# Ledger of designs, part 8: VHH binders against Tetrahedral aminopeptidase 4

Target 1, 336 residues: Tetrahedral aminopeptidase 4, of Pyrococcus horikoshii (o58468)
Amino acid sequence: MERIVKILREILEIPSPTGYTKEVMSYLEKFLKENEVNFYYTNKGALIAGNHPKPELVVIAHVDTLGAMVKEILPDGHLAFSRIGGLVLPTFEGEYCTIITRKGKKFRGTLLLRNPSAHVNREVGKKERKEENMYIRLDELVEKREDTEKLGIRPGDFIAFDPKFEYVNGFVKSHFLDDKASVAAILDLIIDMKDELEKYPVAFFFSPYEEVGHGGSAGYPPTTKELLVVDMGVVGEGVSGKETAVSIAAKDTTGPYDYDMTNRLIELAEENNIPYVVDVFPYYGSDGSAALRAGWDFRVALIGPGVHASHGMERTHVKGLLATKELIRAYIKWKG
Key: E = the ipSAE of ESMFold2; O = the ipSAE of OpenDDE; V2 = 0.75 times the mean of E and O plus 0.25 times the DockQ between their complexes.

## First folded at step 1 (VHH)

Design d10 (framework vhh_7sr4_2)
Fold by ESMFold2-Fast, scan of step 1:
Structure d10 (fold): chain B 336 residues (1-336), chain A 120 residues (1-120)
Amino acid sequence: as target 1 above (336 residues)
Amino acid sequence: EVKLVESGGGLVQPGGSLRLSCAASGFTFSHYAMGWYRQTPGKQRDLVADIFSGGSTKYGDSVKGRFTISRDNTKNTVYLQMNSLKPEDTAVYYCATGPWLRSSYTYDYWGQGTQVTVSS
């Protein structure tokens, strides 16, 4: 197994639904220390890393994932929930999850349709999957609300779904390749470049609030001029994305990415024989979108590995991960 | 509990040399940037030298070629070797650290300072 895939597996195993990123940030902090990269936390908890005193390029990827939060303890002791981010409920039905209390205690459960037994519910195959029609079945002997309250579970507790990582024939299958795949590419690149990072005016930004739309809104080094967003490419009907290539986004829902940065990325991919596609995303926003909405005067571009079945049971390929890593490397070196 | 303790300051004649040391504790020294800054009466602190965790260095224009910053990660110590000292080098010298290299007024942690006086 390639080192990039090993890193990806390790970070996927750490739950990080938006708002609960302390554990994954602790992993990143240890990684940066071991590789002799300076870092600091912003007030919102973003982790900024680099060895250059005046970074002009920020490379940003998000560590937070889709998830849920306990909304209500139901009369039978099981849990109603509220989604965190654009989680596609049908693609998570039957997934195992961990409920994480505010005191750090963990409980297991499963996301299901309410009244899920086919033999007593003729609607099980036809009912629309909405929050109000689903619940978390808790793996505890509970029969009433008070039983679950005694366990210490309450509204506001996080729910993290199992990633279900598998690596087969070069394919990586898992929830939360969006965007842990990009984080892994950056971490693998840091190992390659750690002794020369101080030569390039670059910093890395590990974002904790992308999936709810404000991860990129603040916290940049004051010398920042360009933002390179590393987030998933899209694979599907009407887009060019491939799991075996890096996607270079020319446009998403919030408009075109920077013309000159995008052209330079394309030229660097061609010059370095990196597998790439250029794409236009119909329903897509990023930390770059958030930065621009917040009024930052940055040039912004976005690249990332092609991901199939985004926001559900996702897949990419090690070739796309490596292509993404090499394009980030090429852009950083071009800036030096 | 970050502590920075400077030593090696004193009185020296023009053209002389001094070596400053800064002993650090309470953090993972090898992964932090270290810097030396100086302050003269009535003026703001100025960069003398910075050294990153990987050993790369940056110097203030007035000291390039005369001063050398170095670090010893096994002893958790940063050094400033000062050669060809001039009267205008007279200042209080401060050791500083942070998880990111910052200007003199944005470093997270500072030592108490050590006086360097260059006079006949």
Scores: ipSAE 0.005, ipTM 0.272, lowest interface PAE 10.3, mean pLDDT 88

Design d11 (framework vhh_6fv0_2)
Fold by ESMFold2-Fast, scan of step 1:
Order: sequence, then C-alpha cells, then structure tokens
Structure d11 (fold): chain B 336 residues (1-336), chain A 125 residues (1-125)
Amino acid sequence: as target 1 above (336 residues)
Amino acid sequence: QVQLQESGGGLVQPGGSLRLSCAASGFTFSSYSMYWVRQAPEKGLEWVSTISGSGYSTYYKDSVKGRFTVSRDNAKNTLYLQMNSLKPEDAAQYYCAKDLRWGSSYYPSGYFDYRGQGTQVTVSS
C-alpha cells in the first residue's frame, strides 16, 4: 500500500464530525512533531503548520467531516438526531456509528428508518429518508428515556459514522474522502519536503469547520497573500472530474477562483506532466469561499482529487491522490 | 510597565550546557509569543527561538535546532531556554523579547515591543 493511502486510512479511522476534531488534531500534532514541522492552534482550533518565518502561501484542507448530533432521546431510549453538514441520509442508512458524549464516553449504534422492520412496515422501501423519519438505534439494553440518560447520553452529544475504508485495484472507497484525502496528500508531501520546507514561504492550515461553512473565516498568518484550497474535485454529470486526476476549479457556486493563480496551476500541471482537469462546480463552496466572504484580501484557488459520490459512500483513486500531492509540490516550489 | 529580566548565563566549556530564564511582568504573559534573541560582539541582534503564547508551538534558528529547547511556565510568567552542546559561536548576550500583538508572530520574522537587559553566555576554547 502506498504511504499516502496508509496515512489516509489512519486519518479516516479517527472520528472528526464538525465540532469534534480534537482526536484527529492529536494525530496531526504527533505526525508534525515526528517530521520536525512546527505548528500552533488558532483560537477556533485550526492547526497551522510550517517552518518558514513569513508564509505568503497558505495551503488549506479540512479535517472535519459530515456527521450528526443527538437531538432527543426518544421514549424507547433510542435517539433522534440532527445532521452536521450536507450528509446524504440514504447513503448512510444501515451505517454503524459511534455516539460520543461530552465527557468522551463512546457508544455504538446504527442509522435506520423509524419502524424499519419490513414485516410490519410496507413503506420501508418508499418512505423519504429525512431526519424526522430516521433514528439512531442504540446498541444498549434500553427501553425508556431514563435508561439512556443513566448511560450519560444527552442531546448535544456527537454521532460519527464508520468510514468503511477499502482499497481495491488502486481505488480508495470510504466515507469522508471529502476532505481527508486532501489532508493525506498534504501529510505525505510534508514527509517528502521536510528537509526543504523552510526554503518556501508556505504554511499548512488544517481546518476544523469547513462542512458548516466557516472553517476558512479566520486564523491566517499575517503575511498570507495566497490561499490554495485543497478539497475534493467532483466526478459526475456536467463536470470534468476524474478519480485518476487532480481537479483545478475555475469556478464554484460562489464565483470564479483567482485568474492568475488558476492559470499558474494549469501551467505547472502541464509542465510537470501531472494528470489534471479544469472544472466548474455547480453546487460547491469551500474554505476559500468562506475566507473571501469574511473579507480576507487573498488570491484564492482550489484543487483536489476527483471524488465520486461526494457526501455519501465516496471513491477516489491513488493516482488522483498522487496527482494532487504533486501539484501542491509544484506550486510551493514555484513560490520559492 | 512591561519588564523582562533574564538570568542563568555564565561561562562554559565547548559542549557544556546552560539554562536561561526570563521573568516577565506587566502584561498577560500567556497571550503573547516570546522570543529568545542574541547579540555577539560587533554583530547585530540575531533571532534564536520563538514560543507561542500557549507553549504549543516552538521555532528555532537552524544552527541551534536539536541543541536548544525553549519552554515556558505561564503560571510563573517565566520563559526558559535550555542550551546543550554549546559551541564558541553561541557566545553572546542573550535577551528575551515580547511580541508586538496578540498571537501576531509565531515565526522568527516577527518583531518585538520590549527587550530585557540580557544575560551573558561565554564559551571558552
């Protein structure tokens, strides 16, 4: 297994629904320390890493994932929930999950349609999958609300879904490739560049709030002039994305990315024979969108590995991961 | 009203160790990145190390990496520099310095508001 895939698998196994990112940040902290990269936390809990004294380029990827939160303990002791981010419920049905209490205790469960037994509900195949029609079945002996309260579970506790990682014929299948795939590409690049990273005016920003739209809103080093967002490319109808290439986004829902920065990325991909596509995303926002909306005077561009079935049971390819890593490398070196 | 007082300098033989301290007062210590800087005779001020307000992130001049360790005790408003394997080129007056703004500099290119009186480090042949 390629090292980039091994890193990705390790990160995917750590739950990090938006608002609960301390465990994944601890992994990143240990990784950075082992590779002799300096880091610090912003007030909102973003992790910034780099060895250059005046970073002008920030490379940003998000560690937070889609997930859910306990909304209500139902009369039978099982859980109603609220989605965190744009989680596509049908693609998570039957998925195992971990309920994480505010004190760190963990419980197991499953996302199901309410009244899910086919033999007593003729609508199981036709009922719309939405929060009101679904629940988390808790894997504890509970029969009433008080039973679950005694376990220490309450509204506001996090729910993290199992990633279901598989690596087959170069394909990586898992929930949360958006955006842990990009995080893995950056970490693998850091290993490659650790001895020379101080030569380039770059810092890496690991964002904890992208899936709810404000990860990129604050916390940048004062010398920042350019933001390179590393987030998934899109594979599907009407877009150019390929799982085996890095996508370079010219535009998303919030408008065009920086013209000069985008053209430089295209030119660098061509010069270095990196598999790439140029794309226009119809329903897409990023930490770059959030930074611009917050009033940061940055040039912003976005690249990332092509991901199929985004916000559900996702897939990419190791070739797309490596292409993304190489384009980040090329851009960093060009800035030197 | 900001005061920085260095101590712990002295003379050592090459390969020796010293631990420098800086007692800080007059500001919210934990809210500022702190620097160690040094000045050898007839040279300009040279940055040595930075530590973030929380103590979570540390940065070092390349020539001292692996030999020097910066740390802080926010409860005691004290900054430290552990210096191991000292070389003749490390001989200098050492100063601690405070960052200009809240969390504004975690890197050596930042500038400081205040500098203490310093503590002398002398390395014999």
Scores: ipSAE 0.000, ipTM 0.160, lowest interface PAE 18.7, mean pLDDT 87

Design d12 (framework vhh_7b2m_4)
Fold by ESMFold2-Fast, scan of step 1:
Structure d12 (fold): chain B 336 residues (1-336), chain A 124 residues (1-124)
Amino acid sequence: as target 1 above (336 residues)
Amino acid sequence: EVQLVESGGGLVQAGGSLRLSCAASGFTFSEYAVGWYRQAPGKQRVVVASIYSGGDTKYSNSVKGRFTISRDNAKNTVYLQMNSLKPEDTAVYYCAKEGSPYYYDTSRLAFDYWGQGTQVTVSS
């Protein structure tokens, strides 16, 4: 197993639905300490890492994932939920999950259509999948609301879905490759560059609120001039993305990315023989979008590994992960 | 066909108030997030406020405490109540619909823009 894939597997197995990122941040702290990289937290809980005192380039990726939160304990003791982020419900149906109480106790469950037994519900195959038509079936002996209350579960508790990681023939399949794939690429790069990071005016920003749209809104080092967003590329109809390449986004829903920065990324990919595509995303925003909306005066560009079936059961390839890592490296070195 | 029609703009003195309305048709209004954007001359279009299908709201820092977004699902209408208006609020205001009912975060919502918007001019 490639080191980048091993790192990815480790961070995928740590639940981090938006709002519940302390466990994954603890992993990052340990990783950074072991590699002698300085870090600090912003007030909102973003982790900023780097060994240069005046970073001009911030490389940002998000650690938070799609998930859910307990909304209501139903009369039978099972759970109604509220989605966190743009989770595509049909693609998570049948997924196992962990309910995490605010005191840290964990329980298991499954995301299902309400009244899911085919033998008593002929609508199972036709019913639209919406929050109000679905529930979390709790793996506890419960028959009424009071039973679940006694377990300590209440509205506001987090629900984290199993990533279902698999590595086969170079393909990485898992929920939450968006954006843990990019985090893994950055971490793997840090190992490669740890002895020379102080030479480059770069900081890494591990964002905890991207999936709800405000991760990139605050917390940047005051010397920041450029933001390189590392988030997934898109694979599908009408886009150029490939799982085996890094995507360089020229535009997303929120408009074009910085012209000069984008051209430099293309030039560096070509000069270094890095597999890449240039893409225009029709339905896409990022921490870069959040930064611009918040009024930050940055040049912003976005790159990332091509991901298939985004916001559902995702797939990428180790070649795309490595291409992403190498393009980040090339850009950092060019800034020195 | 999805259609959003903005109204309620006009000329107002600094410190005044306006209420913008956006009438929606061509989709199941209650299932989608909707938002207000604005664009001043020579500037990029920026988000002002969003309201999710469940009623949760989000505001830009420049308008928080002064503007209130609300929705009336029975009338397929979203509103922007604008109080304590400043000359800096002068812009064309656009109503936008979420492109997918499955997205709730503002960085990933694909918004469709319709009509010419509604002009808001604040003089002092």
Scores: ipSAE 0.000, ipTM 0.110, lowest interface PAE 21.2, mean pLDDT 88

## First folded at step 4 (VHH)

Design e02 (from a08 with L102F; framework vhh_nb_b201; at its last look DockQ between E and O 0.91; V2 from the best seeds 0.00; counts 0 for: pae E 3.7 > 2)
Fold by OpenDDE, look of step 5:
Structure e02 (fold): chain B 336 residues (1-336), chain A 120 residues (1-120)
Amino acid sequence: as target 1 above (336 residues)
Amino acid sequence: QVQLQESGGGLVQAGGSLRLSCAASGFIFSKYAMGWYRQAPGKEREFVATITRGGSTYYADSVKGRFTISRDNAKNTVYLQMNSLKPEDTAVYYCATYHSGFYWTPSDYWGQGTQVTVSS
């Protein structure tokens, strides 16, 4: 297993739904300390890392994932939930999850359709999957609301779904490759460049609120002139993305990305023989979009590894991960 | 106990030079970024210069080309060479250390400061 995939596996195993990112941040702190990279936290909880005194380029990726929150304890003791982010419910049906209480207790459960047994529900395969007709089956002996309350579970507790990681023939299969795949690419790059990071005016921004749309809205170094967003490339019908290549986004739902940065990224990919595609994303927003909407005065570009089945059972390839890492490296070196 | 002690301040004529020193103790000096700040009467404290653990430097625009920050890890000392001094450089100069390596983040520790006065 390649180092970049090992890193990816490690961070995927850490539950980090939006709003509950303390554990993954602790991982990053340890990682950065081990690699002698300086860092600090913003008030919102973003982690900024780098060794240059005046970073002009910020490379941003998000650590938060889709998830859910306990909305209600049902009369039978199981849980109603609210989605965090754009969770595609049918793709998570049957997935195991962890309920995390405010006091740090953890319980196990499963996302299911209400009345899920085919022997008593003839419509189990036909019903539209919605929050209102689904629930978390708690793996505890509960029969009533009070039983669950005695466990310490309450509305407001977090629900983290298992990533279901598998590595086969270079393919990385898992939930939440959006955007932990990019985080892994950045971390792997940091290992490669740790001794020379001080020479390049770059900082890294680990965002904890991308899935809810405001992660990239604030917290940038005051010297920031460019933002390179590293998020997922889109693989599917009508787009050019490949799992084995880095996508350079010319445009997404929010508009075109910076003309000059995008062109430079393309040129660097060509010059360095990095497998890449230029693409237009039809239904896509990023921390870069959030920054621009917030009124930040810097140029923004977006790249990322091709990810298939986004916000579902996702897949990418180690070649795409490495291509992404190399393109980030090339751009950093070019700016320096 | 962490201590920072500035020295080298004084009265100088416009166009003159001064060299400030900051002696550090109570921590592993080589592991910290160091910086200089200044505060003029009636004004807020402002960033002057910083030097990272690796020796990379950054300066405020107002002092760029005139001031030089350096460090001697063997002596646990950071320096500020100030050339072509101007009356507007008159201030109390403070030494600071911070782990983040970023000058805009809060400093971990401050010195007591040294007075620099530039006469016209």
Scores: ipSAE 0.614, ipTM 0.854, lowest interface PAE 0.8, mean pLDDT 96
Fold by ESMFold2, look of step 5:
Structure e02 (fold): chain B 336 residues (1-336), chain A 120 residues (1-120)
Amino acid sequence: as target 1 above (336 residues)
Amino acid sequence: QVQLQESGGGLVQAGGSLRLSCAASGFIFSKYAMGWYRQAPGKEREFVATITRGGSTYYADSVKGRFTISRDNAKNTVYLQMNSLKPEDTAVYYCATYHSGFYWTPSDYWGQGTQVTVSS
């Protein structure tokens, strides 16, 4: 198992639904300290890492994931929920999850259709999955609201779904490859470059609110001229993305990415024999989109490993992870 | 326990030079980025120069080419060599530390400052 995949497994095992990224940030702190990379937090809780005094390039990936939040304790003591981000309910039905209280206590549960038994509910296979007709079955002996309240569970507690990691024949299967795959590529690159990182005018931005649209809206070093977003490429109909290559996004829902940055990324991929594709995404926004909409005056481009079944049970290949890492390296060195 | 002591300020004619020193104690000096700021009367404190743990430097545009920041980790000291001084450089100069490594983040510690006065 390659080091990039080992790192990915480690961060996948840490729950980080948007709004609850403390644990994954603690992992990053330890990682950066062990590799002698400076870091600090923005007011919104993004982690900025690097050793150069004038970062002109910011490489951004997000650490937050899709998830849910306890909305209500139901009369039987189980939980109604509200989605965090674009959680695709049918692909998470039956997944195990962790309820994380505001005091840090953890409980286990399962996302299910309400009245889920096929022997009494003949609509189990047909009913459209909505927040209103699904719930979290809590793995505690509860029969009424008071039972659950005594456990310390309250509306506003976070719900984190199990990633369900496997590594088979170079394929990584897991929820939340968006965007922990990109984070892993960056962390693996930091290990490679730590002795020379101060030489390049780069900082790494670990964003905690991308899935809700404002992670990239603020917090950039004042010297920033370019933002390289590392997020997911897409494998699907109408795009060129491959699990074995890095995608370079020419355009997404928010418009074309910077012409010169995009061309340079393509040139660097070709010059360095990095497997790549160029994609136009019909339904996509990023931390880069948030930065531009917020009025930041810097150039933005986006790359990422090709991910199958985005926002669901995702899969990628280690070759695509490595291609992404190498393209980031090449761009950083070009800026040097 | 933590102490930053600036020295080397004074009165100098326009076009002259001064060398500021900041002696540090009470922390592991080599693990901090260091910086110089200045504050002229009636103005906010402004960034002048920074030097990373590894010795890389960055300067405000107003002083680039005239000022040089350096550090001596063996002496726990950071320096600011100021050449071609102008009346606009008149200010109290402060030494600062950055555990983050980034000059635009809040400083961990400040010195008491040293006055630099450039006469026209």
Scores: ipSAE 0.373, ipTM 0.764, lowest interface PAE 3.7, mean pLDDT 93
Fold by ESMFold2-Fast, scan of step 4:
Structure e02 (fold): chain B 336 residues (1-336), chain A 120 residues (1-120)
Amino acid sequence: as target 1 above (336 residues)
Amino acid sequence: QVQLQESGGGLVQAGGSLRLSCAASGFIFSKYAMGWYRQAPGKEREFVATITRGGSTYYADSVKGRFTISRDNAKNTVYLQMNSLKPEDTAVYYCATYHSGFYWTPSDYWGQGTQVTVSS
């Protein structure tokens, strides 16, 4: 298995629903120490890493994932929930999850339609999936609300879904390739470039709040001029994305990306024979969107590996991961 | 435990040179970036220069080409060589440490300062 895929598997195994990112940040901190890269935390808990004293380019990817939170304990002791981010409920139905209490206790469960047994519910195949008609079935002997309260579970506890990682014929299948795939590409690149990072005016920004729309809103080094967002490309009807290539976004819902940065990325991909596509995303926002809305005067561009079935049971390819890594490398070296 | 001790300040005439030293103890010096700052009478403290663990340097525009920052990891010391001094360089000079590697983050430790006075 390629090193980039090994790193990806490791970070996918660490739950990081938005708001619960300290554990995955601890992994990144250890990784950066082992590779002799300086880092610090912003007040909101973003991790900024680099060895250059005057970074002008920030490369940003997010560590937080879609997930849920306990909303209430139901009369039978099982759990109603609230989604964190744009989690597509039908694609997570039947998924196993971990409930994480505020004191760190962990419990297992499953996301299901309420009254899920086909033999007593004729609507199970037809009913639209919504928060209101689904629940988390807790893997504990509970029959009433008080039973679950005694376990220490309460509203506000996190729910993290299993990633279900599989690597087959170069394909990587997992929840949360958005955006752990991009994080893995950056980490793999850091290993390659660790002895020369101080030559380039770049810093890496590992964002903890992208899936709820404000990860990119603050915390940048004061010398920042350009933001290169590394987030998934889209694969589907009406878009150009491919799992085996890096996507270069010309536009998303926020509007067009910086013209000069986007053209430079295209030119670098062509000069270095990196598999790429240029794309226009109809329903898409990123940490770059958050930065621009917060009033940062940055030039912003976005690249990332093509991901199929985004916000559900996702898939990409190791070729797209490597293409993304190589384009980040090319852009950093061009800035030096 | 941690100590930063500046030395080498003094009175010098315009156009002259001084070499400041900052001796560090109580931490693993080679794992920190180092910086120099100055505070002139009636002014706020300002950045002068920084040096990374690997030896890369960055200077404020006001001192670029005149000042040189360097480090000696064997002696746990950072230096600031100041050439072509101007009356405007008159200030108390402080050294600072950065485990983060970045001079714009809060310093882990500050020295006590050394006075530099440049006569016209």
Scores: ipSAE 0.109, ipTM 0.570, lowest interface PAE 5.9, mean pLDDT 90
ESMFold2 (binder alone), look of step 5: mean pLDDT 85; pTM 0.871

Design e09 (from a08 with T97A H99Y S107E; framework vhh_nb_b201)
Fold by ESMFold2-Fast, scan of step 4:
Structure e09 (fold): chain B 336 residues (1-336), chain A 120 residues (1-120)
Amino acid sequence: as target 1 above (336 residues)
Amino acid sequence: QVQLQESGGGLVQAGGSLRLSCAASGFIFSKYAMGWYRQAPGKEREFVATITRGGSTYYADSVKGRFTISRDNAKNTVYLQMNSLKPEDTAVYYCAAYYSGLYWTPEDYWGQGTQVTVSS
């Protein structure tokens, strides 16, 4: 298995629903220390990494994932929940999950339609999947609310869904390729460039709040002039994205990306024979969108590996991961 | 047990020169970037210069071309050569050690400072 895929698998197995990112940040700290790259945390818990004292380019990817939170313990002891981010409920039905208490204790469960047994519910195939019609079934012997309270589970506890990683014929299938695929590309690049990173005015920003829309709102080094967002490309009808290429976004829902940065990325992809597509995303926001809304005076561009079935059971290809890594490398070197 | 000790400050006339030294102990000097900051009365501490682990140097615009930062890893010492001094250079000068070479790292170590006074 390619090193980029191995890194991706390791990160995917660490739960990081938005608001609960300390475990994945601990992996990143260990990785950065082993590769002699320095880091610090912002007040909101973003991790900034780099060896240059005055970074002008920030390369940002997010570590947080879609997930849920315990909303209510139901009368039978099982759990009602609230989604974290734009999780597409039908695509997570039947998924196993981990409930994580505020004290760090973990319990297992499954996301299901309420009253899910086909033999007593004629609507199991037709009922709309929404929070009020679904629940988390706990893998504990519980029959009433007090049973679950005794376990230490309460409203506000996190729910992280299993990623279900599989690597087949170069394809990577998993939940949370958005955006752990981009994080893995950056980490793999850091291994390649660790002995020369101090030559380039770049810092890496590992964002903990992208899926709820404010990860990019604060915490940038004061010398920052350009933001290169590394987040998934889109594969589907009406878009150009391919799982085997890096997508360069010209526009998303919040408007065009920076004209000069976007053109430079296209030119670098062509000069270095990196598989790429240029795309326009109809329903898409990023940490770059959040930065601009927060008033940061940055030039912003976005690239990332093409991902199929985004916000659900996702897929990409190792060729798209490697193309993304190489385009980040080319842009960093061009800035030197 | 980290210590940074600045020396070489003093009174000098405008147009003159001073060389500041910072002796470091208690850590592996070669793994840290080293920098100089200054603080004038009633002002915030401001960046002056830094030298990375690999020897790359960076300066504040106000001192570029006049000040030179250098390091001697064998002596665990960082230097700031200050030429063409101006009255506005008057400040307490602080030595700092950065694990990463980034100017705002939370694991920064600071010295006690050395006073530089430039007369009109």
Scores: ipSAE 0.000, ipTM 0.192, lowest interface PAE 16.2, mean pLDDT 88

Design e10 (from a08 with S100A L102F W104Y; framework vhh_nb_b201)
Fold by ESMFold2-Fast, scan of step 4:
Structure e10 (fold): chain B 336 residues (1-336), chain A 120 residues (1-120)
Amino acid sequence: as target 1 above (336 residues)
Amino acid sequence: QVQLQESGGGLVQAGGSLRLSCAASGFIFSKYAMGWYRQAPGKEREFVATITRGGSTYYADSVKGRFTISRDNAKNTVYLQMNSLKPEDTAVYYCATYHAGFYYTPSDYWGQGTQVTVSS
């Protein structure tokens, strides 16, 4: 197993639904210390890392994932929930999850349709999957609300779904490749470049609020001129993305990416024989979108590995992860 | 636990030289960037120089060419060699570590400072 995949597996195993990113940040902090990379936290909890005191390029990827939050304890002791981010409910049905209390205690459960037994409910195959008709079945001996209250579970507690990581024939399958795949590419690159990183005017930004639309809104080093967003490429009808290549986005819902930055990325991919595609995303926003809306005067471009079934049971390929890592490397070196 | 102790300040005539030292303890010195800041009466602390873990150096424009920062990892010490001193260099000089940020971010750890007075 390639080192990039090993790193990815490790960070996927750490729950980080938006609003609950302290555990994954602790992993990143330890990683950065071991690789002698300077870092600090912003007030919102983003982690900024780099060894150059005047970074002009910020490379940003997000650590937060789709998830849910306990909304209420139902009369039978099981849980109603509220989604965090654009989680596609049908693709998570039957997934195991961890309920995390505000004091850090963890419980197991499963996302299901309410009244899910086929032998007493003829609607199980027809019912629309939405928050109001689904629930979290708690793996505890509970029969009434008070039983669950005694466990310390309450509204506002986080729900993190299992990633279901598998690596086979170079394919990586897991929830939350968006965007832990990009985080892993950056971390693997840091190992490669650690002895020379201080020569390049770059900082890395690990964002904790992308999936709810404001991760990229603040906290940039004051010398920042360019933002390179590393987030997933899209695989599907009407787009060019491939799991075995890095996608270079020319446009998303926010509009065109910076013309000169995008052309430089294309040129660098060609010069370095990196597998790439150029794409236009019909329904897509990123931390770059948040930065621009917040009024940051940056040139912004976006790249990332092609991901199939985004916001559900995702897949990419180690070739796309490595292509993404190499394009980030080429761009950083070009800035030196 | 983390302690930074400056020394080497004093009174010097314009055009003279001083060498400041900062002895560090309570952390793995070789893993952290080190820097110098200064503060004149009635002004905020301003950046002077920094040296990274790998030995790269960066200076404020006002001191570039006159000051040299260096480090000795065996002695857990960072130095600031100040040449061609001017009355405008008069300030309290502070040692800082950058384990948690870049030089433009506030340091988590500061020394007590050492006074440099340049007369003419």
Scores: ipSAE 0.010, ipTM 0.390, lowest interface PAE 9.8, mean pLDDT 89

